# Ledger of designs, part 29: miniprotein binders against q9bqp7

Target 1, 240 residues: q9bqp7
Amino acid sequence: VPQNWFPIFNPERSDKPNASDPSVPLKIPLQRNVIPSVTRVLQQTMTKQQVFLLERWKQRMILELGEDGFKEYTSNVFLQGKRFHEALESILSPQETLKERDENLLKSGYIESVQHILKDVSGVRALESAVQHETLNYIGLLDCVAEYQGKLCVIDWKTSEKPKPFIQSTFDNPLQVVAYMGAMNHDTNYSFQVQCGLIVVAYKDGSPAHPHFMDAELCSQYWTKWLLRLEEYTEKKKNQ

## First folded at step 3 (miniprotein)

Design p28
Fold by ESMFold2-Fast, scan of step 3:
Structure p28 (fold): chain B 240 residues (1-240), chain A 89 residues (1-89)
Amino acid sequence: as target 1 above (240 residues)
Amino acid sequence: SREELLERIKELIKKGDKLEALYLLFDYILKYPDNPEALIEVAELLLEMGRPWYARLVLEWAKDLAKKTGDPELIEKVERLEREIEERS
């Protein structure tokens, strides 16, 4: 089956709660193998503009901080992001003892930034959970599946030092969200249907996070773009 | 202007300020992403700076644009630079 004609939503699944659904959020471990991850596909198929925007930022930072300074800065950004995700998993998990010993994670500016978003999040179905699209041959690790303002969403938590008030400023994040969504909707480890996405951009200084809600129509539009990226990745891999 | 920025880049290359020159070259292509002639000039400078990987990326971009415009002179320039890069590898 041609990749660019595969549907994002599974017509055999309902978006309503199923009585057979577990009461505890799912956390399926990611098994790394030869199947490409969503992030790998996106990294290997960046547009020329995206590559040069990233390289321009990198060269500017190296000129400002030096090579060692840039490496330290990048490592700190990665660590802060990892801690933010761990704190959110702890907050949203019914297992309240998770990360309970690291109380300082819960006091970060990033966590303060998302408080107004978190009050609208409920009905958590999955946390830090692996998804696989066996037909399209890709895998991923999604952050969260939960209801946001009453709608079941794939939620992706992002950290940023710069304001991102428009979804266009989040680059490939919408593609990442719909890739996880499409995989989950066709993964036998899950029984429910997700039709909406949410990208939450949190800020280090605690200023209010920007939520970027993606309805079913917008998700379908980005799904088409994701399929093109996946096709490009697959063709490049065949030629190596 | 385009001309002023390109001259500044060439001066930095002459002075050996390679990182600063590379930064401005990326700035230049982001400002003129739809101009195949400008991208060809960038590819030539990247080759001069010993950056064949970036030159190859920019040439692929310029090739797509040159074929879209149908300008035979630009297509010939892209093909010449592609052969030059291949000969070096």
Scores: ipSAE 0.000, ipTM 0.427, lowest interface PAE 11.3, mean pLDDT 81

Design p29
Fold by ESMFold2-Fast, scan of step 3:
Structure p29 (fold): chain B 240 residues (1-240), chain A 89 residues (1-89)
Amino acid sequence: as target 1 above (240 residues)
Amino acid sequence: SREELLERIKELIKKGDKLEALYLLFDYILKYPDNPEALIEVAELLLEMGDPEYARLVLEWAKDLAKKTGDPELIEKVERLEREIEERS
């Protein structure tokens, strides 16, 4: 199946706000479904390089922390990430007071890390919202859709204990972002179009977060890679 | 630079600082995940460190990338290193 028949952008949609756009950010709940999620597709189609890197990381961590320590560490990382996303949703919600936003900003090093990025974020259109690609049959839950420095972006918030300055070191994150973008652009629950992505890596120690901006051309390149992963997932499902 | 990082890894291996070498090797792979020449060198270093299992995995990855580029010399290098690992088994 030719991937050029499934475009990431919808030519019938505009990235400009119009009078029919909601004034409050959309938050469509993710419903239980037999349709695969973006994260499931990516996990089931990990490359040999991704498997190697994950196994090497596990080996390193177990050597340092022990088996029980490793389990505790991963549980804490998950909890910190969850709290970070909850705090960002609260901060970006137009219903929060200035006092509540200030308190949320001071709660963790991760929130302090992103404060300078948040100054450039406005026009929030969706928060923690479900997307479904009606033709390609996959679903996802995106973090945020908002304008970053005047450009409408799918924004994905990531936490890291150590700085990761290169986008290449987070190989599945660009795929996740473009998968959400393509789904939203073809989901009837949304009326607008997104052409850009932003991956924001926040640091535990409060060091300034690193923004990885993805323009339309870069998004198109990663979209092609996402379509290959989705095809691989479908083939593996058929060839047990 | 790429060459400077690689030389540091080689020196740590020679010194016997195996864990520190593994950490830097992991960083090297993260920086050059789609470079088949770099991955072949990683596999060679893993074999020197006594990790033939991971060397095989990295070689499989390098072979897949080399096939996509259509470079027969890279494929030959991978196959030669695969044979070396088998001899040590």
Scores: ipSAE 0.007, ipTM 0.231, lowest interface PAE 8.9, mean pLDDT 78

Design p3
Fold by ESMFold2-Fast, scan of step 3:
Structure p3 (fold): chain B 240 residues (1-240), chain A 89 residues (1-89)
Amino acid sequence: as target 1 above (240 residues)
Amino acid sequence: SREELLERIKELIKKGDKIEALYLLFDYILKYPDNPEALIEVAELLLEMGRPEYARLVLEWAKDLAKKTGDPELIEKVERLEREIEERS
């Protein structure tokens, strides 16, 4: 249990559309590097077991692909993920907000994988947008805030290559989602309340993506775990 | 059994089959993650194999477990091995 608990939800906010909400999804740029990001907090507070499993995976891949082959593989995974996020932002944004839509970015196995999920996504309110928790002092860059099956969600898009587990550590995906949610709910740049999360795992071969919906109770459970990770990060920073 | 698997690993190390030994050690750790004595023994074998990077990770894991069980002898053993690794680096 965290020593300095803080609520994830803001009771002063509603998750219903507001007349003052912009007609174009918000895209607040990420400006502050002095304040730790969600990803940095999570990377600096991995458990010893998580570090060991990641290192085991890394060494197995090096053994299989060679050191140069491993570097090329990880670079390709990163590039594919980046392009997937760019394609999703393009698909979910009004075309007028993007000067150039690359048709090739819109035709990948990952995009095919998420088509059935996208049918249930509407009311996009934020895309690739910065969030800051003023009280807890962390920042993040979330992928998307939109309604999924009628529920306003922080949506996190993930890519997965089925034969290569642990390429992207999935242990902390729910923690990322709730960290962004808690920050947004208390960030003055936003006026709405998000109580649900959605992690969408897309597959390179176009197999149907798996949606992992997180209701308010599940989000609250992961929020407590995020607060513990943030507390651990703060302790480690003081000892540097 | 744990003892049989550990003996197999020790035999592979003695034969110089370090790659096979390393993979079995990884399997061993994952099967018995909550035993600090077992993890310390794995760390010792990793040092014998010339893998101090893995030994460090396993020792940190063992130390966390030993603190939970409240065993000062195990904590002291872990810290001794950690010092040994630093001296060899």
Scores: ipSAE 0.007, ipTM 0.289, lowest interface PAE 10.1, mean pLDDT 80

Design p30
Fold by ESMFold2-Fast, scan of step 3:
Parts: sequence; structure tokens; C-alpha cells
Structure p30 (fold): chain B 240 residues (1-240), chain A 89 residues (1-89)
Amino acid sequence: as target 1 above (240 residues)
Amino acid sequence: SREELLERIKELIKKGDKLEALYLLFDYILKYPDNPEALIEVAELLLEMGFPEYARLVLEWAKDLAKKTGDPELIEKVERLEREIEERS
């Protein structure tokens, strides 16, 4: 799929604030259907090397922790990530919706890790919100759309444990961000334009999170790679 | 060496140490990703161990490499093993 047929940015949308932009962050619910999600497309189009790198990591962990220990470890990593996202959504929501925040969620090392990033985040426009690319027929659930250091970004929050970091598909994180961006820019539920991305890696021990900023040019480059993955997914589905 | 690692893996399989053998097989193919003969050997061992799903993935990788090098004998061997996996399902 050529870039010029399906651009990441919508030329009919402005990146400037509009009077019609909602004052409360949007939270469009994700509707389950046969349309593939960004995460499913990426999972189904991993290279053989990526698949076996993940399998080798899993097997190493099983050898170290045992089968039950590995299941408990991965369950805990998943739960910690879920709680981290819930805490961030609570922190970034308007003041009137934060009255009964869970103090335990807000005291995690991951939340301490992102404090310096959060100080640079403002103008939140969407939280845990569904996006759909009307023409390319894929869906996703993005974490956050907000201004980071004055630039409107799709922000994706990631967790990492020290000293034994959980292996995420780090190569696919930029693709995930631009897939959400392209979908939002062409989704009729949204009226604004996003041109930048931000991947924030938070640490369990409270060490300062690492922000990975993606400008418009970098986003365009990863968008081309996402379109190739989407095409690959479509071809694999035709053969099943 | 490659041969020494492969012999260690075969010994673990004979002893019934499937978890250790599986880890080393994944490590082995990642160390030799451009050798279709090595990948076919891994697929055969995975099939003997009762992991036909992993064997199929490794065979797809080997087939892609064999097509790039234009080796019809190697392609035929992969396709024979793929048929064997399908028949056992």
C-alpha cells in the first residue's frame, strides 16, 4: 500500500486548537468486531527471528522460574502494566473525576518513574480511547493524546522491570504509535490532527523514565513500515 | 562449535530434558539463522520432541531461505516434512 494513497496526516485537519474541540478528554469505547486491532496485526506479522527471540526468552524464564513461576511472573507483569495505565488515566483526567483516586495505584515505582515526564504533559485530549481507520479497516485503543513540551502527541506508556526486564516487542512500539496516529487522524470521532509520538518507558524501581520522542518525519517513516505490516496481515488472512 | 552444540541438544533429548533442549534449539536457530540445513535439522528434532507447531515455523523459515538460494532438493525436503506434520494432525 503506497504512502501517497494512505497518508498518515489528514490534510483537511488543523493541528491548532479549535473551538469545537471538547474541553473534556475523549474516551470512545472499543467495540469488538471482525476488524483487526493494531496489536493483532503486529502479533500476526512478526518475523521468524522475532518469534524465536520471544520463545527463547520465554523458555529461559521457564527454566529459571519453573512453569508455575513463569505464569505468575507474566501475570504480575500484565497486572502491574494494567494498574500503571489505570493510575495514569486517573492522574491525567480532569480534577473533578479524580476525587476517589486509589492511593496504592498512585504510589507505585512506575508512577515515581514518570513524574518528570508528567510535568511536561498538558492539554489532554483523549485517554484510553478507541480509534478506527475508516479506509484501511483497523482499530486500536490508544493510551493518551496530549501535549508533551508543547507538541500534540500520541503517548504510549510502557513498563520495564529492573534487573530482569520483561521482553516486549520493542521494535514494534513505534509502529503501534503511528498506527494509532493515522487511525485517529482519519477517524470521524476526532476533529484534531496529531503529528508526533512519544513512547515513555517507566521503571519499576522508580528510576527516571526514558522518553522516546517521534517528530512528524520519523512518524511518516514508521507509517510506511506499518502499511507494509498491514498489507502482510491482509495477505496472510486471504490464505487462511 | 555448531556441531558440538547440536550434539549437546541431542543428548538432552535422549535424557528427556525437554525444557533445556527446547531452549537450546531456539538459541541454536538464532545463532545460525541463514543456514537452511541447520534449520531443517532443528525442525526434525522439534518434531521428534512433540512440538509440531514450532517445527512448522522453522520449516517456513528454511523454505524461504532455500527459495532464495534456488535449491530444489532442499525445498523438496522441507515440503516432505511439512506433509508429515499435516498427516499427524
Scores: ipSAE 0.434, ipTM 0.832, lowest interface PAE 1.7, mean pLDDT 84

Design p31
Fold by ESMFold2-Fast, scan of step 3:
Structure p31 (fold): chain B 240 residues (1-240), chain A 89 residues (1-89)
Amino acid sequence: as target 1 above (240 residues)
Amino acid sequence: SREELLERIKELIKKGDKLEALYLLFDYILKYPDNPEALIEVAELLLEMGRPEFARLVLEWAKDLAKKTGDPELIEKVERLEREIEERS
């Protein structure tokens, strides 16, 4: 139980869908701030087990690929992830051309992987948009807010290669999603309420992406764990 | 067993196969994550191998467990090793 509890949902916000005519998706730029980001909080509060599992994986990869090979591998993973997110933003934006969409689909196994998920995504409200929790004092940049199978969700797109590294980092994905959700629900730049999450893991070989839907109950459970991580981060910073 | 794994690790250190020893030390602590005495042993071996960065991480883990158990002797051992690492850095 966190010492400083705060609700994930905002009682002043509606959980009902907006008018049938959707607005243009919001894209609020993330500005550098002294306020910690969700990713920094999570990185600074990893368990000792998670840190050692990550280091063990890293050392084994360096053995297999060499120092330079490992750097090249991780750089390529980063670039593929960045391109995947850029392609998804373009596909989900109302102004994206058909030719650009078709070219991205042809060139990327990750985009092929998520096609069946994208069929169930509509009513996009926000893309690559900054959120700030005004009371709990943290910020983030979320990937997407849209309806998935009729439910308004914070959607987080993840890439995975074979072998699938950073399994420890995937364990924090639900915390990342609910942190963005709680921030958006209390951010004055937004007027709606999100109660559901979706983590989509896309595969490089084009095999079907794996969706992890999080209902309001599950989001509330992970929110409590996020508050504990935020509390731990704050406590560590006081002692520096 | 725990003793057999530790003996194999020490043998690798003696042979100068430090990287393989490091991997087995990671396996050892992951196998005994709730044993502060085992973690302290690992930290000592990591210091012997010239890896104070990993020794510090293991000691933070051991310290959390020792404080939760309330064993003053284990807490003292951890804090002594932490001071030794800080003197090196």
Scores: ipSAE 0.013, ipTM 0.374, lowest interface PAE 8.3, mean pLDDT 80

Design p32
Fold by ESMFold2-Fast, scan of step 3:
Structure p32 (fold): chain B 240 residues (1-240), chain A 89 residues (1-89)
Amino acid sequence: as target 1 above (240 residues)
Amino acid sequence: SREELLERIKELIKKGDKLEALYLLFDYILKYPDNPEALIEVAELLLEMGRPEWARLVLEWAKDLAKKTGDPELIEKVERLEREIEERS
């Protein structure tokens, strides 16, 4: 039980579109300041087991590739992820923005992987957009808010490589999604409510992406765990 | 069993097959993540293998578990090993 509980959902909001909603997806820029980001909070409050698993993977890769090879590899993974997110933003944006985008971004195996998921995505309301929880004092940059199979979701796009796949640690992915959801639901820059999440894991070889849908009940369960991580972060900052 | 896997790891260390031993130690830790005594044994073997960076990481994990179980002897053993690592670096 967190000491400072706050609800994930805002009873003053609806997930139904209204006439005052903007016609184009929102893209609010992230302001860099002293307020911690979701990713910073999660990174600084990893369990000892999570830290060990990450370090084990890192050292195993260094043993296989060498230190320089590992740096090259991680740089390439980061670049591939960035290009994948750019391509998805381009695909989901209004047609006008697509005409000036790099065609090569749209041809990756990751985009092929996610095609069957994209067919079920519509009603895009936000893309690469900043969220801030005004009461709990954290910020984030979410990938996408859209309807997936008719349900409004915070959607988070993830990449995975084959034939040498990493152990994809799913420890914090649901926490990231609900943290964005709770922030958006209480952020005055947004007028709607999100109650569902979707984590989409795309594969480099074009194998069908794996969707992990989170209903309102599951989101509420992960929200409690996120509040505990945020509390841990706050306590650790006081002791530094 | 736990004892059989640990014995196999010790045999690999004796043979000088340190890379294979390291991989099996990683698997051993993941198989017994809630056993602080097992994690302490792993940390000791990692120190013998010249891997203090790994030993430190495993000891932090063991210390968290020992504190949760309220076992002062295990906490004291972890702190002794942490001090040994610090003195060597």
Scores: ipSAE 0.008, ipTM 0.408, lowest interface PAE 8.4, mean pLDDT 81

Design p33
Fold by ESMFold2-Fast, scan of step 3:
Structure p33 (fold): chain B 240 residues (1-240), chain A 89 residues (1-89)
Amino acid sequence: as target 1 above (240 residues)
Amino acid sequence: SREELLERIKELIKKGDKLEALYLLFDYILKYPDNPEALIEVAELLLEMGRPELARLVLEWAKDLAKKTGDPELIEKVERLEREIEERS
C-alpha cells in the first residue's frame, strides 16, 4: 500500500459531454519544468529483472546488427513510431490542412493495422496533450482521449514488430495510461472525467492491431501500482 | 539440471566461445530468477568474461532477492563483489 495514497477518479467530475466542450480536441503544450514525467518515473524505477531483460535484448540486437546497425534500427523504430502518432493525430483531428500530408502516412502497415480500431473511435476530446498532477507532482504527454465503443478512454498507441514485440516497456503501458488518467482527472485544464483506458498495439506488417481495454476497476488496480512506483522514485531522489 | 547447464557454460568460457556462453548465461538467469546463489555465481562468471556492467545488473538482482530471504551472508557477498567492480573501474 502506498504511503501517500490519492484517488485516481475525481468525484466532482463527469464523463458526460457538455455544450461548453471545445469544438476541436484540446492540445495543451507540455511546458519544461523540474517536475518528473511519467516516463522518467517508470524508467528510473524498473525492477532489476526488467533492466536485465532490456540489456539482454540490446546486446542480442547489437550482435545481430552490429553497433551501427543497432543505432540505425533503433532510430528507424523511433521515427516510425513518431510518424504513426503524427498520422493518428491528423486522422483524428477535424483539421483539413493536415489531411494533404497524411496521404503518404496512410500507406504504412501500422495505419493499416489500426483501421478496425479507428472505426470504433469517436468524440475526440484531446490529442497530444499535456497533463499535470499538481498534488502528486508529475507530468505527462498523453496521445489521445476519445470514446472507444462508447466509453471515454485515455488511448495509448503502440507500435510493435512481429514476431517478437515484447520488451520491458510493454509491461509498464497500463501504468502509463492510468498515470495520465489520474493527472487529467485532477488537472484544471480539463473539465471531464476519464475512467477507462485503451492500449492499442499496432503491427508493422499490417496484421490487425490488438486493443487492450481497461475498465474502471482495472484502472484502479494499476493506479495503486503507479503510486508505488512514484513513491519509489521520490525516495530515490530523496536519497541522492 | 542447473549444474549441467552451468558446467557447459564454464566449458564455453574456457574455450573462448564468449558469445555462446553469454547467451546461455542469459537463459540460465531467466530459468532460475529466484535463486540468489545461482545469480551470484553468474555474476562471478560475467566478471571472468570481462563484462562488469552485466555483473553489476545481476548482483543488484541477487541483492534484492537476498534481502527478501533475510540472508545476511548472501547480502554481504553481493556487496563485496559490487565494491570489487567499483574499485576495478
Scores: ipSAE 0.015, ipTM 0.410, lowest interface PAE 6.6, mean pLDDT 81

Design p34
Fold by ESMFold2-Fast, scan of step 3:
Structure p34 (fold): chain B 240 residues (1-240), chain A 89 residues (1-89)
Amino acid sequence: as target 1 above (240 residues)
Amino acid sequence: SREELLERIKELIKKGDKLEALYLLFDYILKYPDNPEALIEVAELLLEMGRPERARLVLEWAKDLAKKTGDPELIEKVERLEREIEERS
């Protein structure tokens, strides 16, 4: 059990809409500061075996593609992922219509891949929005908070072809989602409660995206694991 | 799930999307780093994809784990694959 345990859910908050809720989704900008981000905590608390294997696999990739070839491929995949997130933000923003540039992204396999998921998404409350846990002192930038099949979720959009960040974060995706959830539930910039998570993995060839739904119980289990990673990160910084 | 991810990887290999398959295989390894049977499966797929050097890397970990389990069948599978890699150069 983590020494500095803190609950993921806030008993003083509700997941139901109320009259004071903004009609436009929240988009709080991420501010630069010394407080660690979720991604940094996760990156700096990987096991020695995972770090070694990741470095060796990266070396093999560079050998296969050449250094310039690997950089080009990685840059292209990163740009595709960025455009995918931008298109999703545009699609999910109320009172907005797809721009001509966003419409070009509808021809990509990734957008086609998520069409069936988007049909079940409504009641968007936050898009590309910063969260900070006021007590545990970490920050993050979440993709989306919306209802999926009637359940309010922190939704994280993933592509299967992001080489470096996808490979590193795949096993930690649930930890990332619950870290954002716990932060939002205790962030004074937000007034609602999120108890569920959704990881959506989109495919370049347009194959149907895989939704990985996380109910409240599963989120609580991953929250404990996230707290252990945060504790490990803090201890490493203290012993430097 | 493990089975769904493995099936997706096999489909990518069949379609000739070998680079995408390779990235998903690496993700699979990172998700199941302590499962010798899973690592042996990955090594077999890497050999099928024409990547014996990467297969050898994965087999090193699979061999260490198989020896720790004391399962002679797993150990024999690893050693058989090591011989196949040697024969291919």
Scores: ipSAE 0.013, ipTM 0.343, lowest interface PAE 8.2, mean pLDDT 79

Design p35
Fold by ESMFold2-Fast, scan of step 3:
Structure p35 (fold): chain B 240 residues (1-240), chain A 89 residues (1-89)
Amino acid sequence: as target 1 above (240 residues)
Amino acid sequence: SREELLERIKELIKKGDKLEALYLLFDYILKYPDNPEALIEVAELLLEMGRPEYARIVLEWAKDLAKKTGDPELIEKVERLEREIEERS
């Protein structure tokens, strides 16, 4: 059990729609500050095994593509992910438009991959929106909060080159989702409660995306693991 | 076997195939994550290859395992290598 345990769910909040809730999804800008992001906490607290799994993958890619080829590959992966998120934000928010108006982005294989998931997404409450856990001192930028098959979820959109049919193959993604959830549930900029998560892994070739739904119990289990990672991050910062 | 794979890695280092040797060293520690003696040998090879940044991580891993098993000789060996890295930095 983490030394600085804090609940993921806020008993003072409801997941039911408030009549005064805005019709437009919230998009609170992420403000740069000294408080660590979810991504930074996870990057700085990787296990030795996770570090070397990543390094082995990098080295294998360098052997296959060369150093310049590897840099180009990683740059392209980043760009594809960015465009995928921009397209999803545009699709889910009628008031949002892609900056470059690239119609081909809306026809990408990744967008085709998620069509069957998007059919079950409604009631969008937040898009590309900042969350902050004031008590636990971390911030994040979540992708989406919406109803998936009738359940209000923190939804995280992922792109992958390899099939990810099991949640265990998505590594720290469940921790990222619950970290955003816990922050949002205790962030004064939001009034609702989220108890479920969804990780959607989209594929470039348009093959059906894999949805990994996380119910309240699974979210609570990953929340404890996130709190341990956050504690480890805080301890490492004290020793520098 | 573990010993045969490590010998193959040493041969790649001698040939100057540093990129392939580095890949196999990372693969080796992932295959034998619970063997502090094997991790120490990997750290020594990483130092020979001029990669102290990776050697530090492997030594910390080996030290954690050695403390868990209560092997004082392995702990002393790790700490000696850690001091050597700091002195050469």
Scores: ipSAE 0.345, ipTM 0.783, lowest interface PAE 2.3, mean pLDDT 85

Design p36
Fold by ESMFold2-Fast, scan of step 3:
Structure p36 (fold): chain B 240 residues (1-240), chain A 89 residues (1-89)
Amino acid sequence: as target 1 above (240 residues)
Amino acid sequence: SREELLERIKELIKKGDKLEALYLLFDYILKYPDNPEALIEVAELLLEMGRPEYARMVLEWAKDLAKKTGDPELIEKVERLEREIEERS
């Protein structure tokens, strides 16, 4: 799939901020269907090196914790990530009912970790909202669309047990962000244009989160790589 | 050396320390990702350990490399192991 046939930015949408800020962020529900999700495409097109790096990590953890200990560990990581996203949605939502969530969710180390990032986040346009690229036929559920330091961004919140000070250490996260961006820019449920991305890696111990800002040029570069992954996925499905 | 590491892994398999052996096999292929002979050997050991799913993944990687080398012996070894996995399924 050539890059110039499927641009990440929609030429029919303004790159300038649209009129009034919506008082309620958009939250379009993700419907289960045959159309592949961004995460499924990325999972099914991992390189052999990426697959075995993950398998080596899993096996090391099993050796250290045992089978039951590993299951407990992975369940805990999943739960912590879910609670982190729920807390961020609550914090960023202007609605009073969403602020009635458990006070303990708002005091976690992960939430402490992102405080300095949240101070620079405003103008929230979408939270936990479904996107679909109508031409390329993939779907996703993005975390947040908001202004970060005055730039409208697709923002992806990540938790990590290990420091991720470089964007290269976030694996496929940049691809995930641009896939959501391209989908939103071509989804009729949305009217605005997003040209920037932000990956925020939060830490359990409350140490300062690492923000990885992606300008329009960097997003375009990762978009090309995402299109190759999507093409690989389509080819693998044809040959199964 | 590569051969010494592989022999250590084989000894762990003989002793029944299969979890440690599996970890070291994954570590081994990540250290020698461009060596088709090393990947084929790992696939054989994974089959001996009763892990055909992992063997299939390693073999796919080894097959691509063997085709690039143009070595008919390596290609035949890959195809033999592929048939063995299919027969066991």
Scores: ipSAE 0.566, ipTM 0.850, lowest interface PAE 1.3, mean pLDDT 84

Design p37
Fold by ESMFold2-Fast, scan of step 3:
Structure p37 (fold): chain B 240 residues (1-240), chain A 89 residues (1-89)
Amino acid sequence: as target 1 above (240 residues)
Amino acid sequence: SREELLERIKELIKKGDKLEALYLLFDYILKYPDNPEALIEVAELLLEMGRPEYARFVLEWAKDLAKKTGDPELIEKVERLEREIEERS
């Protein structure tokens, strides 16, 4: 499969993003579908190393917390992540379009952690919005599309208990970001083009979040890897 | 070296420090994920430690790598250990 048969950027759209549109951010609802999601593709195509890392972590946590303690821990981590995303959506949404902001959702160590990043975020175009790649037939739900330091980015907000100062420590997150980017660039519900990505890792204790910026070149490199994962998923589906 | 680290792990197993040995075996696999001989040796040690579930997982990983090398000796060794695990289940 030649790399340039399925480009991440849409040749029919602007080569450079224009984030001057002051309208309300888009929030396209995710449609029920048999089309695979980005997260499902990535989960079904994990390497043996990734599966083993996850299993090792699970066993260590069970040893420390017990089975019931582990279930409670993972439920709490999930809930904290969900609330962090809800708080960010509230912060980035126009105030007049919301009924009320929940003050408790806006106060957490995670929100404190991202304050320095949020100061550089403007021109929000989409929040918690569904994307579909019409040609490659996959879907996703992206967190945010906005300008970061003047560049239109697909922004993915992550929570972590451990420091993640290098992009390599975020595992499949770069693939997730470029998959959303490629889908959005080829989705008829959107009219703009995104060429950059940003992974923001926030910390519970309020320590400064680590931003991992992905320029167009890096996004193109990860796009190639995403296409390989998508092809692997398709092959596994045929063999079921 | 890989052999030196593996010998240290074997020593921990002999001393009965199974939990520390298990964690080091996991770390060893992560350091040498592309070496089928190393993975086969890890699977043997996991089986000796009474962890056939982990041994089976590591052997599946080693089998995928051995098939790519086309080395019949490695493939035979993997298949022998797979049978041993099934016999003990």
Scores: ipSAE 0.006, ipTM 0.326, lowest interface PAE 9.9, mean pLDDT 80

